# VHH binders against q9y6x5, part 85

Target 1, 379 residues: q9y6x5
Amino acid sequence: LPPKLLLVSFDGFRADYLKNYEFPHLQNFIKEGVLVEHVKNVFITKTFPNHYSIVTGLYEESHGIVANSMYDAVTKKHFSDSNDKDPFWWNEAVPIWVTNQLQENRSSAAAMWPGTDVPIHDTISSYFMNYNSSVSFEERLNNITMWLNNSNPPVTFATLYWEEPDASGHKYGPEDKENMSRVLKKIDDLIGDLVQRLKMLGLWENLNVIITSDHGMTQCSQDRLINLDSCIDHSYYTLIDLSPVAAILPKINRTEVYNKLKNCSPHMNVYLKEDIPNRFYYQHNDRIQPIILVADEGWTIVLNESSQKLGDHGYDNSLPSMHPFLAAHGPAFHKGYKHSTINIVDIYPMMCHILGLKPHPNNGTFGHTKCLLVDQWCI

## First folded at step 3 (VHH)

Design k1 (framework vhh_7zox_3)
Fold by ESMFold2-Fast, scan of step 3:
Structure k1 (fold): chain B 379 residues (1-379), chain A 124 residues (1-124)
Amino acid sequence: as target 1 above (379 residues)
Amino acid sequence: DVQLVESGGGLVQPGGSLRLSCVASGFTFSSYAMGWVRQAPGKGLEWVSDISEGGSTGYADSVKGRFAISRDNAKNTLYLQMNRLKPEDTAVYYCARSDYERWYSGETPYFDLAGQGTQVTVSS
């Protein structure tokens, strides 16, 4: 029987929430599985980029989903929530469900994971739900478990995406203990529902399950705003993305725009594309704009206005507040093992190994995840 | 300085219609997703509808098929056409500016409120 894997993402689940709140269901999952305390995500620390990095093992400059709002200078196309289903944006990489479906006797299933409702290299997930934020976690779980149990050829790779705790993190900020406690308790209850459903279906002992996230969350404030309109007039540039990483497309000479921006705020770094720090791996793609502005943690870039956003992400990926965690359970994983850190791009080659797939060239290092796996030995 | 000025509210009979308007100033209106949020007497804020900078729309299940959101970027104005109004629609309606990641938001999108709202009362 081929190995099976269910990959679950709770958007915006900051790693240190595990230390500050009680998660009885997640704790029970971990005691018979593995925990990676910190996952170092890719820059920029946003939803679409990091979800695609998990399933491709590539940095954003390599897979082409470089932000949630993009402009491609070669083709002059704009990416937004209204045209994210254009395969053009997703075709610079091959996600794991595509490779999985190319093997005989294998299917993939998806409940809302970014990209799974798009035909990528002429291949769409065998079973999928069109993205709709109004669909409940229960409905997503019901479909995934139905497909895992009733498919032919069998579903060997399945994904499930949930928008919380990101939405509440933005609204309340991660320091709001009362509201975040309520939201995180609800998520733990959903994890309990997931485990119970898999046990009732007889899948629990033979299914590999990964629970992870794409990024964390940091506290924002009305006292930490950068007014871009105080630096430069709108007539000099086109704004492709705003906060906390602004993507600037100059309408005049690039050097003139850079000079107007470079000393505007002590809480914002201004980079010409070729000067973006190498450690970000955020330079070699036509969708990365000629000038990038990077706000310091907790600072919000605005256009002559206030912001009521109390939490945000997108910041420097070296910041612990931007890091998610990874927990896993199943026949491929050790029981009761705790690991400090992996890179988010390492998840892809690990999943390929579990599924018996040959990985496409990627930026992950299989050695970083070896200690999690029963069929491997640590270095 | 962000300003949102809501208008068009009033008293209407069940089954009637109202059109709400919101005039925006102090920011580049065309660069933001915009929405409507309401607060019924004694209750919290409820998301009603949104529209992205590209024109994609979303609606709460309670208003789907009855309300239509639209925008006029040349006039910096957001609209909400409300049809087949019910007593349950009685609330103060607020115009709100949204962030660029709103469509991945869960149960209720996060919105910046900058106006005083406009009162809608549906009563026989």
Scores: ipSAE 0.000, ipTM 0.231, lowest interface PAE 14.5, mean pLDDT 88
Fold by OpenDDE, second read of step 4:
Structure k1 (fold): chain B 379 residues (1-379), chain A 124 residues (1-124)
Amino acid sequence: as target 1 above (379 residues)
Amino acid sequence: DVQLVESGGGLVQPGGSLRLSCVASGFTFSSYAMGWVRQAPGKGLEWVSDISEGGSTGYADSVKGRFAISRDNAKNTLYLQMNRLKPEDTAVYYCARSDYERWYSGETPYFDLAGQGTQVTVSS
């Protein structure tokens, strides 16, 4: 039988939650599998970009999903969470569920993973759910496991997405121990449900399962605001994305806009596109705007009409608060092994290896995950 | 002193079976994941199978469905049941202990090859 892989994402699950809260189900999952304590995600540390990096192995500049909100100056198209269904945005890369179907004549399944309800390269997941935040985890899990168990051609790759603890992290802030404890307990219970369901269906021993996340969460405050209106008139630019990384499209000379913003706050770095630090791998794409503003950790870029969150993400991808974790279980993985860190783009070549797929060119390093895998020698 | 002593190897015909045993001493056996590795003539070490503290098992693709690893904590003994043996299974088989600290810290190498090894030869 071909190897099977279920990729699960709990949005906004910061890595150090594992150290600060109790997760009996997840810990049991880890104990019998593997853990990567920190996953360095891609810049910007937002939901759509990082989820697409996981399944493509590419930096954002390469796969083209460079933010949750994008603008293409040539086509005049806009991308947002409410407008994400145009293949134009996704076709700069080939996600693994497409590869899985095209290379091996297998089926893929998806429960609300970003991009899975869009035909990419004229291929859409064999089974998928349209995104709907009102659909319960149970229903998503039931569909995924049904497809994994009963499909022909067999589903060999599946994705499952859940919006917590991200939503709650935004609402309460990650430092709210009372509320976040409640939320994280629910997440652990969902993991318990997942494991139980797989065992019940006889899938547990043969299914590879990866549980991960796209980014962490940092604490924000009303005391840490950067108001752009204090630095530049709104008529001089179009805002494509706001916080904590603002994408600025100048309506006047770029240099003039830059000069008005460069000293706006000591807690914000202002970059011309060509001056964006190389370590971000966030330069070589037309969808990246001429000027970007990067707020320091915990600072929020605001306009007068903007709302305030108590937690946010999207900051420098070197910050530990932005990092998720990765846990995995199944025949491809060792038992009781812990690894310190990998890059989020490393997940893709690992998944391809597990599934027996030839990876497309990517930015991942397979060597970084060898110690997680039973068929590799860890030296 | 930490010690692993393998036994049960020998000469067997293709399709035959062997059961390897490994007796551990000098450490708390039940607190460690254990495994088997093998070295064929002219080849490097190859991971064969492991078993976690909790009893979860893993197998290399080459032996999956044919070999079964198990442990008896009361006897401080690790086992490898080898069925449907093939000539390519010919190797020295070593009992290996996982380094507990290294396993949980992500350090390598994570196996301790404390056993002397036992020869398994599959030949007609």
Scores: ipSAE 0.000, ipTM 0.199, lowest interface PAE 17.1, mean pLDDT 93

Design k10 (framework vhh_7zox_3)
Fold by OpenDDE, second read of step 4:
Structure k10 (fold): chain B 379 residues (1-379), chain A 124 residues (1-124)
Amino acid sequence: as target 1 above (379 residues)
Amino acid sequence: DVQLVESGGGLVQPGGSLRLSCVASGFTFSSYYMGWVRQAPGKGLEWVSDISSGGSTGYADSVKGRFAISRDNAKNTLYLQMNRLKPEDTAVYYCARSDYERWYSGETPYFDLAGQGTQVTVSS
C-alpha cells in the first residue's frame, strides 16, 4: 500500500505553548513519534503565506501568496480571506496535494487547508471541504478519516485545518494564561479525538500524521500603536495590508512616500521593496508592494482607529513568538525523538519523501529532517 | 557491497523494442529514486528516465512516449521498456541510484551509483 500522510494545522499554535501548558494528548502523540520544538516560519508570518509554504516548500516570494491581503497592480485583483478562490493567486506554485494527484494515481483530501478549495493548475483536491469556520473539528475529522479509509483511488495525502488557538490568541492575547489555558486544553482534547478516531478506524499504525502550525502569537497593547495618519496623508497611498507588516502602494512619488514614513516610528522599519532584507526572502514578487512597513514585535500599525486585537502575528520570522512547532507520528517517523529546529519550508521535501513524490524545486532542505525519519541516516 | 547490475541490452532494428533490467543489491532499493542514463558514442552522459520510490516517473523529451520506466521493489529491480527504438538511441545504458539530498531539493537528478552498463544498438 502506498504511504499515507495527514497534515494537520492548528493555526497560531506558538511553539512555547508546549513548554508553558500541559498537553497530555499531544505529549503522548510526541512520545510515540517525533517533535521539532521550533519551526522557523516564513516572512511574513501570516496564515495564508505560511500554510502555502508548508505545502510547497517555497518562500512567499516564490509561491506568490505573500500576505493574507494582496493586490496585483496589473490585473487590479485583490486577494483576501473573503476573496481567495481565484486560481490566479495560487498558480505560481504547485502544492503537494496537486503533485500527489498528478504524479501518482492517487487522491488527495482536504478539510479547509488554505488553497485546497481552489483549482490550482486546473487541479483540485479529489475530496475537499469548502472553507467554513462554523464546521466543527469533529465533522472535518470525520470527513478526512472517511476519505483516508474508503477512497478509490486511495487518498494518500490529506490536510486538516483548525482555526485555534489563533482566533483566541488574537482575542485574549497569548499572555492571558487563564483564557489561553482553556483554549489550549480544548486543542489538546481535539488532538485526543484525532488519535482516538485514527485508532478506532485502524489507521493509527499505518498513517503518517504531522501536527504543526503556521505561526505563533505575540502580545499586543493599546500602548504600542503606530498611527500612520500621523506621518502621512491617506491620500498619498493605498494600503494593501496593514499590521504588523503594512504593504504600501504609493499614489505619489514612491520616494516621497518613503521619506514621510521612514521616521514615522522608532518601532517600525520602513523598506523600499529593493531594500527588504535578504533574510526575509520577501522581495522577488510583483505582489509585494513598493514599500513595506514592519512593526517591531508587539507593536501594531493602525490608522485613525483603535486595534481590538490583544494578540497578533506577522512579525519578523526570526522572533521566537512567531514560531510554531511540528510533531509527527507514523511508520515514517522515529519514536521518542526530539529535534530543536527546522525551517517551515523543510516540511515539503520531507512530505514528498514520505509519499514517494518527486518534489518541485523548493527552498527546503531535506537534510534538516533526516533525523526524524526511520529510513534515513541521522548525521 | 552496493551494486547495480544491468541486463537486457542488445542489437535491434529500428522500430524494435528492448526491455532493460537492473538488479540492485546492498542497499534499501525501495527507498531510493532510481533512473537510467545513457552514453552514446562520442557523447556525454544523458539522463533518460527516473522513478521515485513511490512510482513517480520522469522522462527526457527524446524518449517520452517511447520509453517506460518501472520498478519492482520486491525484486529490487528497475526496468526500462524501450519501444520504437531509433538509431539515435544507440548507447550504453546505465542503471543509477539517485542521491536523496539533491533530489528532494528539486534539483536535476543526481546519481551517486551506477552499474556497469548494458549496450543497446539500434541498427538496420
Scores: ipSAE 0.065, ipTM 0.478, lowest interface PAE 2.0, mean pLDDT 93
Fold by ESMFold2-Fast, scan of step 3:
Structure k10 (fold): chain B 379 residues (1-379), chain A 124 residues (1-124)
Amino acid sequence: as target 1 above (379 residues)
Amino acid sequence: DVQLVESGGGLVQPGGSLRLSCVASGFTFSSYYMGWVRQAPGKGLEWVSDISSGGSTGYADSVKGRFAISRDNAKNTLYLQMNRLKPEDTAVYYCARSDYERWYSGETPYFDLAGQGTQVTVSS
């Protein structure tokens, strides 16, 4: 039988939640599997960019999903709707489900993972659900498990995406222990349901399961706002993306716009595109705008108004608050092993190894994940 | 004791066919990328074909459409079916094992273990 892999994402699951809250079901999963305590995600630390990096092993400048809202200077196209199905935005990389279907001649299945409802290089996930936030976790799980058991060619790669704890992290902030405790307990119960369903269907012992996330969450406040309208008039620029990384397209001379912004707030760094720190790997793409504003952790960029967000992400990827974790269980993984840190781009080559796929060129390093795998030595 | 043992080579007329086999022992065969590389007289090593543990295949342009690589993980055996052979295919053919990490940077794999080789001669 071919190896199988289910990749699960709980959006916005900050790594240190594992230390501050109880997760009995997740802890049982980890006891017989592996835990990576911190996953260093890609910049910017947003949902669409990081979900695409997980399945391509590429930095955002290379895979082309550089933000949740984008403008392409060459084609003059704009991406601001999460339901935009134009393959143009996704075609700069080849995600693992496409590779799985074309190299392995196997099926892929997807419940809401970003990009899976879009044909990429003329290939769409064999089984998929169009994105709809109203569809329950149970319905997503029922479809995925049905496809894993009842498909020809067999489904060897499956993905499952869930919007929490990100939605609640934005609404309450990660420091609201009362509300976050309730939300995280529900997620742990969903993990329990997932494991029980896989056991009931006879899938558990032969299936590799990865549970991870795209980013963390940091506390915001009405006392930590940066008002762009105090710095520069709207007539001078087009705003492509706002907080906490603002993407600025100048309508006048770039240097003049830069000079109006550079000293506006002590809690924001202003970069000309060519001056963006190399460590971000966020420069070489036409969808990255001429001027980028990067707010300090916990600061929100606004346009002459208050923000209702008590939590946010998108900040510098060196910040531990922006890091998710990775847990995994299955025949490919050691039991009871704990690892400190990997890069989010390392997940892709590891998944290719598990599935027996030849990876496309990528920014990951297989050596970083070797200690997790039973068929590898970590020294 | 890690070994790769090739067989199936020989003399064949242009346009003919041969099937090469490689039996692996001493390691978990199913976990490795496997491939075939060849060396013609006076030339360097040329990558011919590879196959992932899951069965995904790659071929050099010179053999694409004529050669087919396959594996049997239960028998620890790698195969190369060679059809429509040309004089230019004359070489020693080596069965080879690769670490996945060595394939990330490009389309040409890097092999860390090879067998003793089997001679294929295509001549009238």
Scores: ipSAE 0.000, ipTM 0.105, lowest interface PAE 21.9, mean pLDDT 88

Design k11 (framework vhh_7zox_3)
Fold by ESMFold2-Fast, scan of step 3:
Structure k11 (fold): chain B 379 residues (1-379), chain A 124 residues (1-124)
Amino acid sequence: as target 1 above (379 residues)
Amino acid sequence: DVQLVESGGGLVQPGGSLRLSCVASGFTFSDYAMGWVRQAPGKGLEWVSDISSGGSTGYADSVKGRFAISRDNAKNTLYLQMNRLKPEDTAVYYCARSDYERWYSGETPYFDLAGQGTQVTVSS
């Protein structure tokens, strides 16, 4: 009856991993579906912001999840891993599962997608799992498929989130071919398991499946550190977020803090909030701090210490290393079509179209994704 | 067979102490960073503490000065000594093998392997 969609995210899956490693299961998925080779994500290129952009179609300044660590200047609230369940942080947008539940009396299901265990505008995903990284991919998949087959009202939108290859990308760095090959093979095997499970349960032929990611990964090094303590004393500011985009809340006059930072390192750009480049769409929100530091690709901002991260993300969203991909299969999608590039905010209006939902105002452009869809004129 | 087995949880009065243990098997324990994460009733996962293969430790601000993480590589065992326990420490505590040396960076904690958990209840 109504179309169904499963949205899957493998955190930190850099687009050009597809060219440098073998993915037999993903390649079989793509062969009878579609591939978008690059997805241009939103700035900053971090997990929570980009996952929320996928499901809202909004830039971070508009949906309010502007970083993984935030401070709201109006309410004086702090956002961290331990308080990410406060609806306050998520209420500046309406994610697709809320729209799905409210427009057509349909159900949504979620296995760990950021925001799905939070009541947003007094609406929580109909079926969800509280975030717990110790829960296996298999258990997440079991719950999602159970809810897709056994729900009233029917589950028409489901999400599944997995932490890899981001965790290993941070630990080993994307240039560690031996370790990354092992990790990415495990991911490909999980994709094979997902497809086989959907086939076994009779879901495969009638379910639309999107596999995507929030960002990529770039190589870091102990030789590429920016020691912030060498530039400014910590008594002059409160640090809201550190690396690779530092969010600075001045304790003294903003201009004085800016002047102490602006010539600190040749590998870091220092912006007053109003001078942040327009192309970032990262300015118009109270959670964006008065001064932002943006490290060059592969450089890590530290406080008089070494960094154990050999890979990181959060950098300029124009960098190909920060871009994920999108693959999709199902009755809504063409078979064997490759597309070069879309914006990550374009995913939301495309998903609304597939589900027959009226999208909330958003920054995506449906025309950018129409060539992926069988009910549109393209291939 | 790769396994993590937690023990040492239970009911304790505020101000009391507990020592959690995690016995690892099926992998070279000394090669991995290890840690503890907890889930309070109705809440998401919170990183508590980690320890590198070399013995460097990290702690969440909420437990700093009260909890101590340690490891015994010869016995493949991870420990968490919990002192001056508070009602807000009530949670299921999980032993985890880390794909990253530090679990606190403004990112949700992530794991290569996690155990079955052990319940800690702090009440009067």
Scores: ipSAE 0.000, ipTM 0.153, lowest interface PAE 15.5, mean pLDDT 88

Design k12 (framework vhh_7zox_3)
Fold by ESMFold2-Fast, scan of step 3:
Order: structure tokens, then sequence, then C-alpha cells
Structure k12 (fold): chain B 379 residues (1-379), chain A 124 residues (1-124)
């Protein structure tokens, strides 16, 4: 029987939540599996970019989903979380479910993972749910487990996405211990439900399960605002994305817009595209705008009328607050092993190895995940 | 002294409805996953439905869309609303408690406690 893998994402699960709260169900999962304490995500530390990096092994400049809000100057197309279904945006890479379906006669299944309800290179996940945030975790789990057991060709790669704790992290901020404790306990209960369902259906012993996330969360404040309107008039530029990384498309000379912005705030870095730090790997794509503003951790870029979040993400990927974790269990993984850090792009070649797929060229390094796997030697 | 007491079973015509109840005592009901398991005459146990401590629900394909599980933690009570009943639903229905720690040890059965059961007969 071919190897099977279920990839689960809890959006916005900051790694240090594991040290500050109790997770009895997740702890039991890890006891018989592996834990990577920190996953260094890609810049910018946003949902769509990082979810696509997990399944392609590519930096954002390479896979083309460079923000949650994008504009393409050549085609004049706009991308947003409410307008994300055009294959144009997703076609700069080949995600693992497409490779899974094309390299062998195998099926893929998806419950709400970003991109899975879009045909990419004319290939859509064999089984999928159209994105709808009102659909319960239970309904997503029911569909995924049904497809894992009742499909021909067999479903060998399945994905499951859940919006929490990101939604609550934005609403309450990660330092609200009372509200975050309640939210994280509910997530731990859902992990318990997941394991229980897989055991009940006879899947647990032969299925590889990865539980991870796309980014963390940091505390924001009304005392940490950068008012863009105080530095530049709206008539000078088109705003493509706002906070904490602003994407600026000049309507006048680029140098004039840059000069108006460069001294706007001590808590914001202003870059011409070619001056963006190489360590971000955020430069070589036409969807990256001519001027990029990067706020310091916990600072929010606003226009006079903008609503502020109590928690946010998108900040520098070197910040521990932006890092998620990875836990895994199954026949491919060691039991009771802890690893300190991997890069989020390393998940893709590891998953390809587990499934017996030949990865497309990618930015991950298989050697970084070898110590997690029973069929690999590591030093 | 842990107890689960099922009630609400009976004889019903095909297409009818029944609501089962299970009253729990002797443990912190809100901390446990609860479920319903049934046994038809001469057959093994079949899982019907479950509900987590947080309220997430699961259903066997045979009952999906017809049955609804719920819990009232203030009353230590588990419910199963059964609609559009079929002759194939005829069984003794058991309320079961799950211990997640025992479950994760790989031991079966994962429902390690059960009540006395309540008989459901669907016949014309």
Amino acid sequence: as target 1 above (379 residues)
Amino acid sequence: DVQLVESGGGLVQPGGSLRLSCVASGFTFSSYEMGWVRQAPGKGLEWVSDISSGGSTGYADSVKGRFAISRDNAKNTLYLQMNRLKPEDTAVYYCARSDYERWYSGETPYFDLAGQGTQVTVSS
C-alpha cells in the first residue's frame, strides 16, 4: 500500500504557546512522535505566502504568492483573501498535491488548505471543499477521513486547515492569557478529536500526520501606530498592501515617493525593491511592488481611518514570535524525538520523501529533517 | 463510583424519531469525550457518534444527516437525537466514556466504560 500523509495547519499557532499553556492531547501525540520546537517561516510572515511555501518548498519570490494582497502590473489583476481563485496567482509553482496526482496514479484530498480549491497547472485536488470559514472542524475532519478510506485511486496526500488560533490572536492579542487559554484549550480538544477519529477508523497506525502552522503572533497596541497619511498624500501612490508590510505602487516618480517615506517613522524601514535585504528572499518577483515598508515588531501601519488589531503577524521572519512549530506522528517518524529548528521550506522535500515523490526544484534542504525520519541516518 | 445510565429507547415505526439520554455520575463529565455505540442482535459493536469535551462531533456514515449528538455539561447528560429511523438501526444503544490517556497508549477499546444500554427497535 502506498504511504499516506495528512498535513494539518492551525493558523497562527505561535511556537512558545507550547511552553506557556497545557496541551494534554498534543503532548500525547508528541510522546509517540516528533516535535520541532521552532519553524523559521518565510518573509512576509503571512497566511497565504507561508501556506504555499509549506506545500512547494519555495520562497515567496519564487512561488509568487508574495502577500495576502497583491497586484500584477503586467496583467492589472488584483489578489486578496476574497479574490484568490484565479489560477494566474498560483501557477508560478507546483504544489505537492499536484505532484502527487501526476507522478503516480494517486489522489489528493483537501479541507480548506489555501490553493486547494483552485486548478493549478490545470490540476485541482482530487477531493476538496470550497473555502468557507463557517464550516466546522468536525465537518472538515469527516470529509478528509472519508476520502482517506473510500477513494480510488487511493488518497495518499490530504490537507486540513483551521483558522484558529489566528482569528483570536488578532482579536485579543497573544498576551491576553485568559482568552488565549480558552482558545488554545479548544484547539487541543480538536487535536484529541483528530487522533480519536483516526484510531476509530483504523488509520492511526499506518498514516503519517503532521501538525504545524504558518506563523506566530505578536502583541500590537494603540501606542505603536505609524500613520502613513502624516508622511505622504494619497494622490502620490496606490496602496497594494498596508500592514505590517506596506506595498507601495508610485503614481509619480519612484524617487519622490521614496523621499517622502524614508524618514516617516523610526519604527519602519523603507526599501526600494532592489534594496530589500537579501536574507528576506523577497525581491525577485514582479508582484513585489517598487517600494516596500517594513514595520518593527508590534508596530502597525495605519491610515487615519484604519482599524487596529490587538495582535498581528507579517513581521521579520527572524523574530521568534513569528515562528510556528511542527509535530508529527506515524510510521515515517521516530518516537519521542525533539528537534530545535527547521526552515518552513524544508517541510516540502521531507513530505516528498515520505510519499515517494520526486520533488520539483525547491529551497528546502532534506538534510535538515533527516533526524525526524526512521529510514534516515543523522549525525 | 462511575455510572452511565441510558434511557429513551423503545419501539418506533420506520421514518420515526427517538431521543436517547445518558446521565453520567462519579466523574468530571465535562472533561471526557462521550459517544454512542450500538449492537444489533448477533453482531459486534458499531460506533455511532461521538462528541469531544469541546463539543466537536463525529458520525458513522450510516447515520450521518439523520442523527445528532449533543451534551449538557451542567446536567452531566449526553443525548442522541435519532431521526428518519430505519429497520437497520435496530440495536441496543450504549453510552460510552473515553479516556484520552488510555486511547493514546494504543490500547483498545478506546471506549473503556459503558452503561447497561437502551433497546431501540424499528419495526412496522
Scores: ipSAE 0.000, ipTM 0.096, lowest interface PAE 23.2, mean pLDDT 87

Design k13 (framework vhh_7zox_3)
Fold by ESMFold2-Fast, scan of step 3:
Structure k13 (fold): chain B 379 residues (1-379), chain A 124 residues (1-124)
Amino acid sequence: as target 1 above (379 residues)
Amino acid sequence: DVQLVESGGGLVQPGGSLRLSCVASGFTFSSYAMGWVRQAPGKGLEWVSDISSGGSTYYADSVKGRFAISRDNAKNTLYLQMNRLKPEDTAVYYCARSDYERWYSGETPYFDLAGQGTQVTVSS
């Protein structure tokens, strides 16, 4: 039998939630599997970019999903996180479900993972659900398990995406222990449901399961706002993305726009594209705008208005508050092994190894994840 | 029995040369990537070089231009030619079999089997 892998994402699951809240079902999962305590994600620390990095092993400048809102200066196209399905945005990389279907004549299944309802290089996931936030976790799980058990060619790679705890993290902020405790308990119960369903269907012992996330969450405040309108008039630029990383397309001379912005706030760094720090790997793509504004952790960029968000993400990827975790269980993984840190781009070559796929060139390093795997000599 | 047996180590002066050999048995040698790793006194394991089943070679920056890895599939033997040896090259050198073939040159090598090692001492 070919190896099988289910990749599960709980959006916005900050790594240190594991230390501050109780997760009995997740802890039982980890006890017989592996835990990576911190996953260093890619910049910017946003949903679409990081979910695509997980399945391609590439930095955002290389895979082309550089933000949740984008503009391509060469083609004059606009991307919105409101269900944009134009393959143009996704075609700069080959995600693992495409490779899975093309190399081994295997099937892929997807419940809401970003990009899975889009044909990429003329290939769409064999089984998929069009993105709809109103669809329950239970319905997503029912479809995934049905497809894993009843498909020809067999489903060997499956993905499952859930919007929490990100939505509640934005609404309440990660420091609201009362509300976050309730939300995180519900997520732990969903993990329990997942494990129980896989056991009931006879899938648990032969299925590799990865539970991870795309980013963390940091506390915001009405006392930490950067009003962009107080520094520059709207007539001088087009705003492509706002907060906490603003993407600025100048309508006048770039140096003039830069000079109006560079002293706007002590809590915001202003970069010309060529001056963006190399460690971000966020320069070499036409969708990265000529001027980028990067707010300090917990600061929100606004346009002469208040923000209702008590939590946000998108900040510097060196910040521990932006880091998710990774837990895994299955025949490919050691039991009871704890690892400190990997890069989010390392997940892709590890998954390719588990599935027996030849990875496309990528920014991940397989050696960073080999100690998680039973078939590797851990030097 | 699957075995890797190293030979060719010894004492050499700085600037000298040594050739290490590794004889493999118990598996289809030509089907595996092979490599060399070393352990200096009081240090951890360091990757030195590897060669794919197809003959592509890869080197650690510390040995690039001085060491050459090669294989003879007819003799089931892996070689490491070491030139312009430095005191820093003093280590036990292990022959290793790779259970993973690189798909691109920047990928980290790893191994599923190693020999008993051969001592290389570079002494002034």
Scores: ipSAE 0.000, ipTM 0.184, lowest interface PAE 18.5, mean pLDDT 90

